VH-VL binders against Isomaltosyltransferase (ctsY). Designs and how they scored, part 26

Target 1, 124 residues: Isomaltosyltransferase (ctsY), of Sporosarcina globispora (Bacillus globisporus) (q8rqv0r968to1091)
Amino acid sequence: VEYEAEFGVQSGVSTNTNHAGYTGTGFVDGFETLGDNVAFDVSVKAAGTYTMKVRYSSGAGNGSRAIYVNNTKVTDLALPQTTSWDTWGTATFSVSLSTGLNTVKVSYDGTSSLGINFDNIAIV
Short names: E, the ipSAE of ESMFold2; O, the ipSAE of ESMFold2 at other seeds; V2, 0.75 times the mean of E and O plus 0.25 times the DockQ between their complexes.

## First folded at step 16 (VH-VL; framework fv_becotatug)

Design s5x (from r6 with heavy chain G101A; at its last look DockQ between E and O 0.97; V2 from the best seeds 0.00; counts 0 for: pae O 3.7 > 2)
Fold by ESMFold2, look of step 16:
Structure s5x (fold): chain C 124 residues (1-124), chain A 120 residues (1-120), chain B 107 residues (1-107)
Amino acid sequence: as target 1 above (124 residues)
Amino acid sequence: QVQLQESGPGLVKPSETLSLTCTVSGFSITSYYVHWVRQAPGKGLEWLGVIWTSGRTDYNTPFTSRLTISVDTSKNQFSLKLSSVTAADTAVYYCAREWYAYSYGPFDYWGQGTLVTVSS
Amino acid sequence: EIVLTQSPDFQSVTPKEKVTITCRASQSIGSNIHWYQQKPDQSPKLLIKRASQSISGIPSRFSGSGSGTDFTLTINSLEAEDAATYYCHQSYKWPLTFGQGTKLEIK
């Protein structure tokens, strides 16, 4: 199930279209202040371990973003450099989710690095 | 304190290579992107190119065969070389820092600029 | 490439009046426009980012508006120190481009 960043709840960030290759109607940039994030309501039928995929572009270098689930930090997700700002990578990791609704955030916090363009997440 | 400062010879002969440095301080050169912009006397601003934190560069189209932008992280210095110069390359040359959170983004800090005159 | 056309090229202005400068892009660029002030013999200074977002340390009399192709820089209650040349700059698409400039002089 795919969640477009531009339709998530945006805090301190904004939707942009100034690079090609995004899905949906745009991507999110502007992660400049600690706590800036995009939040998603992710519903699963069973508690368990899921694979989270983050589609992103990091054309300047190796970036990173913090991932929160239900307001608890789960990881600092590495976002390896993409070949350009018009090319997109996918970073994956395992995430534990509770039955029903989970709030998942992709956040810029004190351990995050660089500007990135954030396209979507997928939970599989 | 964020500072960028351009330096290099103010006079360059036609057909030779213009070579400038931009020395930076007050910010991490591994976290920001540096652009070069020039301004011919009495004219507007012209973007030349950018160097990303990885060392990859993008150059404005008319300069792709003549322009080299590079960085020496041990010296906190960015370099610009423009080969085969003509009088049309006479300008004030600026280095400028891109606001890190965006790509492409605004330029939040600029050097003072250095005038380069191309003359016989 | 994206051409930015500023209007007017030159304007003689009166202190305390409202001044507007426009920038028109040759194609839609969302809000990817930035405004700079350049005083004589100085480097440019960022005034407004992303069409309308304020910059710390810039007087509140400076504001920006617009989206798509038509953008405006507004100086509410002009001060004499605002005499300068103003540039718009698009960051939507490579290559990055600037408008031709708008020069403001105090009457």
Scores: ipSAE 0.409, ipTM 0.820, lowest interface PAE 3.1, mean pLDDT 91
Fold by ESMFold2 at other seeds, look of step 16:
Structure s5x (fold): chain C 124 residues (1-124), chain A 120 residues (1-120), chain B 107 residues (1-107)
Amino acid sequence: as target 1 above (124 residues)
Amino acid sequence: QVQLQESGPGLVKPSETLSLTCTVSGFSITSYYVHWVRQAPGKGLEWLGVIWTSGRTDYNTPFTSRLTISVDTSKNQFSLKLSSVTAADTAVYYCAREWYAYSYGPFDYWGQGTLVTVSS
Amino acid sequence: EIVLTQSPDFQSVTPKEKVTITCRASQSIGSNIHWYQQKPDQSPKLLIKRASQSISGIPSRFSGSGSGTDFTLTINSLEAEDAATYYCHQSYKWPLTFGQGTKLEIK
């Protein structure tokens, strides 16, 4: 299931369209202040380990963002440099989710780096 | 206190290479992007190019064959070289910092500028 | 490339009055416009980012509005120190471009 960043709950960030190749109607940028994030309500039928895919662009260098599940930080996800701001990468990692509703956040915190453009997540 | 300061020769002869440095302080050069912008006397602002934190550069189309932007991270210095200059390259040259959270964002801090005159 | 056309090129203005400067983009750029003030013999200073967002340390009399192709910088009570040239700047698409400038002079 794919969740477009521009339709997530945005805190301190905003939707932009100034680079090509995003899905949906735009992407999210503006991760300026610690705690800026996009949150998604992710519902799963069974507790367990799921694969999370983050579609992003990081044209200036190797970036990173913190991933929170139910307000607990679970990782600092590496977002390797993309060829340009108009090319998109996918970062993949395993995430543990509880049965039913989970709040998943892609967040800028004290260990995060660089500006990045955030397009969507997928939980599979 | 974020500061940028341009320096280099104020006079360059035609066909030679204009060479400037931008010395920065008060921010991490690995986390921000530095652009070069120029302004011919009495004219508007012209964007020249950018160097990203990875060292990759992007140049405005008319300058791709003549412009080199680089960084020396040990000295907190960015460099601009413009080869084969003519009188049309006479301008005030600025370095400017791009707002951290955006790609292609505003320039929140500018150097004082340095005038370079191309004259015989 | 995206052309930014400012209007007017020049305006002689009276202190304490409201002044508006427009910037028109040759194609839609969302809110990816920024405004700068440049006083004589000084470097540009960022006034407004992303069409309407305020900048710390900039007087509240400066405001911005617009989206798409039509943008406005407003000075709500002009002061003598506001005599300067004003530029809009787009960060939507390569190459990055500036408007031609609007010069404000005090009558």
Scores: ipSAE 0.299, ipTM 0.769, lowest interface PAE 3.7, mean pLDDT 90
ESMFold2 (binder alone), look of step 16: mean pLDDT 90; pTM 0.937

Design s6x (from r6 with light chain S91N; at its last look DockQ between E and O 0.68; V2 from the best seeds 0.00; counts 0 for: loop humanness VL .283 < .304, pae O 11.5 > 2)
Fold by ESMFold2 at other seeds, look of step 16:
Structure s6x (fold): chain C 124 residues (1-124), chain A 120 residues (1-120), chain B 107 residues (1-107)
Amino acid sequence: as target 1 above (124 residues)
Amino acid sequence: QVQLQESGPGLVKPSETLSLTCTVSGFSITSYYVHWVRQAPGKGLEWLGVIWTSGRTDYNTPFTSRLTISVDTSKNQFSLKLSSVTAADTAVYYCAREWYGYSYGPFDYWGQGTLVTVSS
Amino acid sequence: EIVLTQSPDFQSVTPKEKVTITCRASQSIGSNIHWYQQKPDQSPKLLIKRASQSISGIPSRFSGSGSGTDFTLTINSLEAEDAATYYCHQNYKWPLTFGQGTKLEIK
């Protein structure tokens, strides 16, 4: 299931359309203050390990974002440099989710780096 | 070492096209935006436009019919053409880099500028 | 179009004094204002980004404040080399605009 960043709950960030290649109606940028994030309500029918995919652009260099599940940080996800801000990459990792509702955040925290353009997540 | 350098003819006749280049080094032109800004003698700064990495351009409203900005990535060069010039287009022309590691970034590096005089 | 209005247009200033320059936006722009210094026959130089954030290599006597529509650049203990024209700049909404400039001269 895909969750578009522009339809997540945005804190300190904004939706923009000034780069090509995003899905949906836009992408999110403006990650620059500690705690800036996009939050998603992710429901699963069974507890277990899922694959999370983050679609992003990082034209200025190798970036990173913290991933939180239910207010617990689960990783600093590497977001390798893309060829340009109009080129999109996908970063993947395994995530443990509880039965029912989970809050998943893509966040800028003290270990995060660079600006990025954030398009969507997918939980598989 | 980030560097921007404007170049082009210093004199242009009225009604003709002003043509400038901005040669850049020390950064990837696929990861930063380069804007054009001008300053009439003794006056303030006026933003002209920008070309995005997608090839899209945005121009300041008075210039939308006269301004063309382009890029040649193989030469690390941005180009500006302003058609149908008048004496009001006499100015120092700058190229400037926007670092967009944050939304709405400042212009962190500027070229030295090149004076263009429109005179018959 | 967002109009940025600086005050004053010109100020004759004394070294060691505190100098303030204001920039007023015609609509709210959050903290999306940047300040530049331009000395005669030179290119502008970035002093302050996003209203109040410092720039590496810029003396600490330069500071910025404000949010929304009203912004201030402060030079706390003015030095002779600070004689220049100062511009505010918004990169929040197209077209990008600059304030008309504030010229500081040393008495």
Scores: ipSAE 0.007, ipTM 0.584, lowest interface PAE 11.5, mean pLDDT 86
Fold by ESMFold2, look of step 16:
Structure s6x (fold): chain C 124 residues (1-124), chain A 120 residues (1-120), chain B 107 residues (1-107)
Amino acid sequence: as target 1 above (124 residues)
Amino acid sequence: QVQLQESGPGLVKPSETLSLTCTVSGFSITSYYVHWVRQAPGKGLEWLGVIWTSGRTDYNTPFTSRLTISVDTSKNQFSLKLSSVTAADTAVYYCAREWYGYSYGPFDYWGQGTLVTVSS
Amino acid sequence: EIVLTQSPDFQSVTPKEKVTITCRASQSIGSNIHWYQQKPDQSPKLLIKRASQSISGIPSRFSGSGSGTDFTLTINSLEAEDAATYYCHQNYKWPLTFGQGTKLEIK
């Protein structure tokens, strides 16, 4: 199941369309102030470990973003440099989710680096 | 060190094509984008356009039919061509780099500019 | 097209005084405004990004504020070297536009 960044709850960030290759109707950029984030309500039928895929662009270098689940930080996700701002990578990690609703947040916090363009997440 | 430098002829005849290059160094041309901005004598700044690595261009509305912006990544060069020029196109032409971290950021580094005069 | 209107067009100022320049957008643009300084015969120089965010290497006497349609550049304790033309710039919507400029001269 895919969750488009532009339809998440945006705090301090914005939706843009100035680069090719995004899914949906746009992507999110503008992560620059501590606490800037996009939040998603992710619902799963069974508690367990899932693979989360983050589709992103990081044209200026190797970036990173903090991932929160239910208000607990679960990782600093590495976002390796992409060839350009018009090319997209996928970063993957394992995440534990509770049955029902989980709040997942992609955040710029004190351990985050660089600007990135954020397209979507997928739960597998 | 980030540098941008405009170059091209300083004098262009009416009805001909103005052609400029912007040579860049100190940053990856595939990760940052360069915009063109001009300033007519005694006037303010006017955004002209930008080219993205996909080849997509975005031009200011009045220039859509006359402006071509291109890039040669092997030479670290951006080019601007403005066809059918008139005296109204007399201006200092700048290239400027989009701010790191935003897709539509401010222009954090500017070239020194080059004056182009359109005159017989 | 989003029109940015600066006020004043021109101001004669005294060193050490506080100077305020305004920029008004024709529609709401959030915090998507940036400020530049242009001295005679020089290229523009970025002073403030996203309405209020500082730029490395810019003196702390420069600050910005505002959101929506009304924005302000403030120069605390003006220095003689601050005589220049100041522009606001929006990157919210194509085409990108600049204000008409505010020229500051030393009294």
Scores: ipSAE 0.006, ipTM 0.594, lowest interface PAE 11.2, mean pLDDT 86
ESMFold2 (binder alone), look of step 16: mean pLDDT 90; pTM 0.935

## First folded at step 17 (VH-VL; framework fv_becotatug)

Design t1x (from r6 with light chain G30S I33L; at its last look DockQ between E and O 0.62; V2 from the best seeds 0.00; counts 0 for: pae O 4.0 > 2)
Fold by ESMFold2 at other seeds, look of step 17:
Structure t1x (fold): chain C 124 residues (1-124), chain A 120 residues (1-120), chain B 107 residues (1-107)
Amino acid sequence: as target 1 above (124 residues)
Amino acid sequence: QVQLQESGPGLVKPSETLSLTCTVSGFSITSYYVHWVRQAPGKGLEWLGVIWTSGRTDYNTPFTSRLTISVDTSKNQFSLKLSSVTAADTAVYYCAREWYGYSYGPFDYWGQGTLVTVSS
Amino acid sequence: EIVLTQSPDFQSVTPKEKVTITCRASQSISSNLHWYQQKPDQSPKLLIKRASQSISGIPSRFSGSGSGTDFTLTINSLEAEDAATYYCHQSYKWPLTFGQGTKLEIK
């Protein structure tokens, strides 16, 4: 199941369309300030380990974002440099989710680096 | 703090190559993008192009055959070369920094500009 | 190429007057429109980003509005030092373009 960044609850960030190759109706940029994030309500039928995929562009260098589940930080996700801002990559990691509703955030916090363009997440 | 400084010859002969540098300080050139913009005397602003950290460039359409933008990361310097100049290329040339976190965005810091006159 | 058309080209204004400047884009650019002030013999200065977002160090009398194709810059109570040329700028699509400028003079 895919969650477009522009469908999420945006805090301190905004939707943009000025690079091609995004899914849905746009991507999110403007990660300028600590605490800027996109939050998603992710419902799963069973507790367990899921694979989270983050689609992004990081044309300036190796970026990173903090991932929170239910307001607990679960990782600093590496977002390796993409060839350009018009090239998109996918970063993948395992995430534990509880039955029912989980709040998942992609956040720029004190351990995060660089501006990135954030397209979507997928939970599989 | 953040500074951009254009430099180069103020006079260039017709048909020759205009060559400028933009020396930057107070920010990392691996985190920001620098654009070139010019302004003919008494006229408006004209975007020339940008070089991304990947080395890829985007040039304004009229300049694609004459313009080269490059970077020397060891010197914190951006360069602009415009070949086959005419009097129409007489302008103040600016380098400008794109706002952090965007990819195309506004320009938050500008150099002071350098006048280049194309004349025999 | 996205054309930005400003109105008016020139305006003679008195201090304390409210001034509005418009910028029309030839196609939708969402909120990717920025405003700059340029005083004679100076570099442009960013006043407003992303149509309406304020910039630290810019007087609060400057505000922006609009989305899509129609944008405005407002100076709520003109000061004498606001005599300058004002440019809109789009960052939605290559090539980046500026409006032709609006010159404000004090009368």
Scores: ipSAE 0.256, ipTM 0.762, lowest interface PAE 4.0, mean pLDDT 90
Fold by ESMFold2, look of step 17:
Structure t1x (fold): chain C 124 residues (1-124), chain A 120 residues (1-120), chain B 107 residues (1-107)
Amino acid sequence: as target 1 above (124 residues)
Amino acid sequence: QVQLQESGPGLVKPSETLSLTCTVSGFSITSYYVHWVRQAPGKGLEWLGVIWTSGRTDYNTPFTSRLTISVDTSKNQFSLKLSSVTAADTAVYYCAREWYGYSYGPFDYWGQGTLVTVSS
Amino acid sequence: EIVLTQSPDFQSVTPKEKVTITCRASQSISSNLHWYQQKPDQSPKLLIKRASQSISGIPSRFSGSGSGTDFTLTINSLEAEDAATYYCHQSYKWPLTFGQGTKLEIK
């Protein structure tokens, strides 16, 4: 199931369309202040380990974002440099989710780096 | 305190290479983007190019064959070289920091600029 | 590629009055339009980002509006120190471009 960044709850960030190849109606940029994030309500039928995929662009270099689940930081996700700001990569990691609703955040915190274009997440 | 400062020769002969440096302090060069912009005397602003934190560059179309932008991270210095200059390249040259939360965003800090005159 | 046309090129203005400067883009740039102030023999200073967003340390009399192709910088209650040239700048797409400038001087 895919969750478009521009339809998540945006804090300190904004939707933009100035780079090609995004899914949905746009992507999110503007991660510049600590705590800037996009939050998603992710529902799963069973507690367990899931694969989270983050679709992004990082044209300036190797970026990173913090991932929070239910207000607990679970990783600093590496976002390797993409060929350009108009090309998109996918970063993956394993995440533990509780039965029912989970709040998942893609956040800029003190260990995060660079601006990125954030397109969507998928939970599989 | 964020600072950018341009330096280099103020006079360059036609057909030679214009060479400038931008020395930066007060911010991490791995987390911000530095652009070069010029302004001919009494004229408007012209974007020249950007160097990304990875060292990759984007150059404005008229300059792609003549412009080289680079960085020396050990010195916190960015360099601009413009080859085969003519009188049309006479301008004040600025380096400017991009507001880093965006690809191609606003320039929040500028150097004070350095005038380069191309003349025999 | 994207041409920004400012209006007017020049204006003599009275202190305490409201001043508006317009910038028109040759194609839609969404809200990727920024405003700078440049005083004589000085470098540009960022006033407004993303069409309407405030910059810390900039007086509240400066505001911006617009999206798409038509943008406005407004100076409410002009001060004498606002005599300068004002530029709009698009960061939607390379090559990045600036408007031709609007020079304000105080009567």
Scores: ipSAE 0.442, ipTM 0.823, lowest interface PAE 2.7, mean pLDDT 91
ESMFold2 (binder alone), look of step 17: mean pLDDT 91; pTM 0.935

Design t2x (from r6 with heavy chain T30Y; at its last look DockQ between E and O 0.57; V2 from the best seeds 0.00; counts 0 for: pae O 7.3 > 2)
Fold by ESMFold2 at other seeds, look of step 17:
Structure t2x (fold): chain C 124 residues (1-124), chain A 120 residues (1-120), chain B 107 residues (1-107)
Amino acid sequence: as target 1 above (124 residues)
Amino acid sequence: QVQLQESGPGLVKPSETLSLTCTVSGFSIYSYYVHWVRQAPGKGLEWLGVIWTSGRTDYNTPFTSRLTISVDTSKNQFSLKLSSVTAADTAVYYCAREWYGYSYGPFDYWGQGTLVTVSS
Amino acid sequence: EIVLTQSPDFQSVTPKEKVTITCRASQSIGSNIHWYQQKPDQSPKLLIKRASQSISGIPSRFSGSGSGTDFTLTINSLEAEDAATYYCHQSYKWPLTFGQGTKLEIK
């Protein structure tokens, strides 16, 4: 199940289409100010450990974004440099999710670095 | 404090190569792109090109055969070489930093510019 | 190549006037337009990004609007220090291009 970034709840960021290869109708860029984020309600049938992935582009270098689940920071997710802003990578992390809805947030916080283009997040 | 500073010879003879450097400070050259832009006397701004962190370059169409942009990471310096110059290449040359987080974003910091005159 | 056409090329204005400068793109570019001010013998300075987004340290009298092909820079109450040439710039597609410039002078 994929959650397109452009359909998440956007705070301080925006949807753009000026780079090829995104899924859905666009991608999200503009992570510039602390607290900029995209949030999703992610639903699972059973509590447990899930592998999730972020599809992204990081043409400037090795970036990172903070991942929050249910208002708790889970990790600083490394986003290794992509060859260009027109190429997309994936980064994975493991997370404990509760039965039903979980709020997952991809955020630019005090430990985050660089600009990135954010395409989607998914349960693997 | 973000700063970009162009340097190089102010006079270049026709048919020779124009060579400039842009020395940067106050930001990581691995985190931002530096573009080159020029402005002929009394004229508008013309984008020349950029070098990406991957080493790939993009040049404006008229310059693809004459322009070389490179970076020296040990010196925090970008360089521009423009071969086979003519009087039409007389301009103020700027380096400019691309806005953080965008590819092909705005240029938020500019160098002071350096005038290069092509004359015999 | 995306051509940006500014209007007017030149405008003589008095302090306190509302001034508008337009930029028309030869194709749709969404909101990927940026505005710069260049005072005589100075480097360009970023005023507005992404059609309408504010830049820290820029006076609030500067604002931008538009999307698609038609964009406007507005100076809501001109001050004498605003005498400069103004450029629009598109970042939608390679090659990057600028408008031809609009020169504002004080009457």
Scores: ipSAE 0.021, ipTM 0.671, lowest interface PAE 7.3, mean pLDDT 88
Fold by ESMFold2, look of step 17:
Structure t2x (fold): chain C 124 residues (1-124), chain A 120 residues (1-120), chain B 107 residues (1-107)
Amino acid sequence: as target 1 above (124 residues)
Amino acid sequence: QVQLQESGPGLVKPSETLSLTCTVSGFSIYSYYVHWVRQAPGKGLEWLGVIWTSGRTDYNTPFTSRLTISVDTSKNQFSLKLSSVTAADTAVYYCAREWYGYSYGPFDYWGQGTLVTVSS
Amino acid sequence: EIVLTQSPDFQSVTPKEKVTITCRASQSIGSNIHWYQQKPDQSPKLLIKRASQSISGIPSRFSGSGSGTDFTLTINSLEAEDAATYYCHQSYKWPLTFGQGTKLEIK
C-alpha cells in the first residue's frame, strides 16, 4: 500500500512538482527546520514486521531522515545520493507495526542531513 | 553572520582562463549550496552553475565546455574557472547561497560581486 | 529552457502609488518563482520566495502572487528607496533563469 507524501499530514514542509517522475500529484520538499515532517496513518491487519519503502530524491548528496512509529523514533534511514534531482531512489528497512492504526512519520530531526525530495512510502 | 565574498583578478586577457574564488563564512558548506551568477554591464542576471556536496556540478548550457566549479572545504572556498574567455565574458561575477531544504531554490545571500573585464 | 518575460521593462512611478510588475513563464512552473531587488551598484536582494512567501526583514509593502505561468510582484505604497531594478527567477528546472529585469524610477 502506497501513501503519497503530498496527501500526508504536512508539518513545516510543502508540496512541489518541479521534478518529473513523482507518483500522485507531487512530492514534498522544504525540510529546513528541526521537527519538519510528514505523517501517515498506516493500518495493518496483524502486528508484525513489515517492509517500509521510502521513495525519494537526494541530488546533492547522501541524505537521511528520521522515522517515527507511534511517536517513537525507530531509525535514521539513509537516503543515498541519487544521480540527479530528476531521478528517484527507494530506501528500504524493516519496521514493526501494531495491529490496526499506526502513525508513521518521516521527519527532519537533529540526526537528519540535507534537503531531499520525498515522494511516498509503501508498506509491504 | 552569513557572508560570501568574491575575489580574483579584475582583468583577464582574451583566450585565457578567468579564475575566481568565493570565500564563505557563517554557514555549513556541507549543507548549503553556492551558485555562481554573472551580470554583464548594464544587463540582467545570468546563472552559471552550482556544485553540490557530492562534488557533482550543474552548468548552464552555454558554459558546459568552458566552466569548472570546485570547492576547497579546508578553506571554505568555492572556485570558478571559465576558459577561453572573450569580451562577451566581461561581467560582474557573484556567488550566491541557495535557500536550505529545496532542490533548486532561491538565493538568500549574495556576495558583493567582482567585476572581471576581458580586454587585450 | 524556461524564458521569463517581465513587464514593463521600465516604469516611472510616483511615491505612495501601488506598483505591479509581472513575470510570465514560457511554461508552467507552479510556484517556483522568486523576486529580487537590485539597487544601483549593489548585489541582488531576495524579496519574495515561492511566488508569495514573505522574507524576514523585507518591508510588508512587498507582496507576490500567481501560479503556473503568470506572476506579479506588488509594491503597496511605493517608497523613494524602492527605486531599483527587479528580477524574477525560476527554480523549476535546470538551467535556472532570470527575467530581463524591470527598472523602477521615481518621477
Scores: ipSAE 0.411, ipTM 0.825, lowest interface PAE 2.8, mean pLDDT 92
ESMFold2 (binder alone), look of step 17: mean pLDDT 91; pTM 0.939

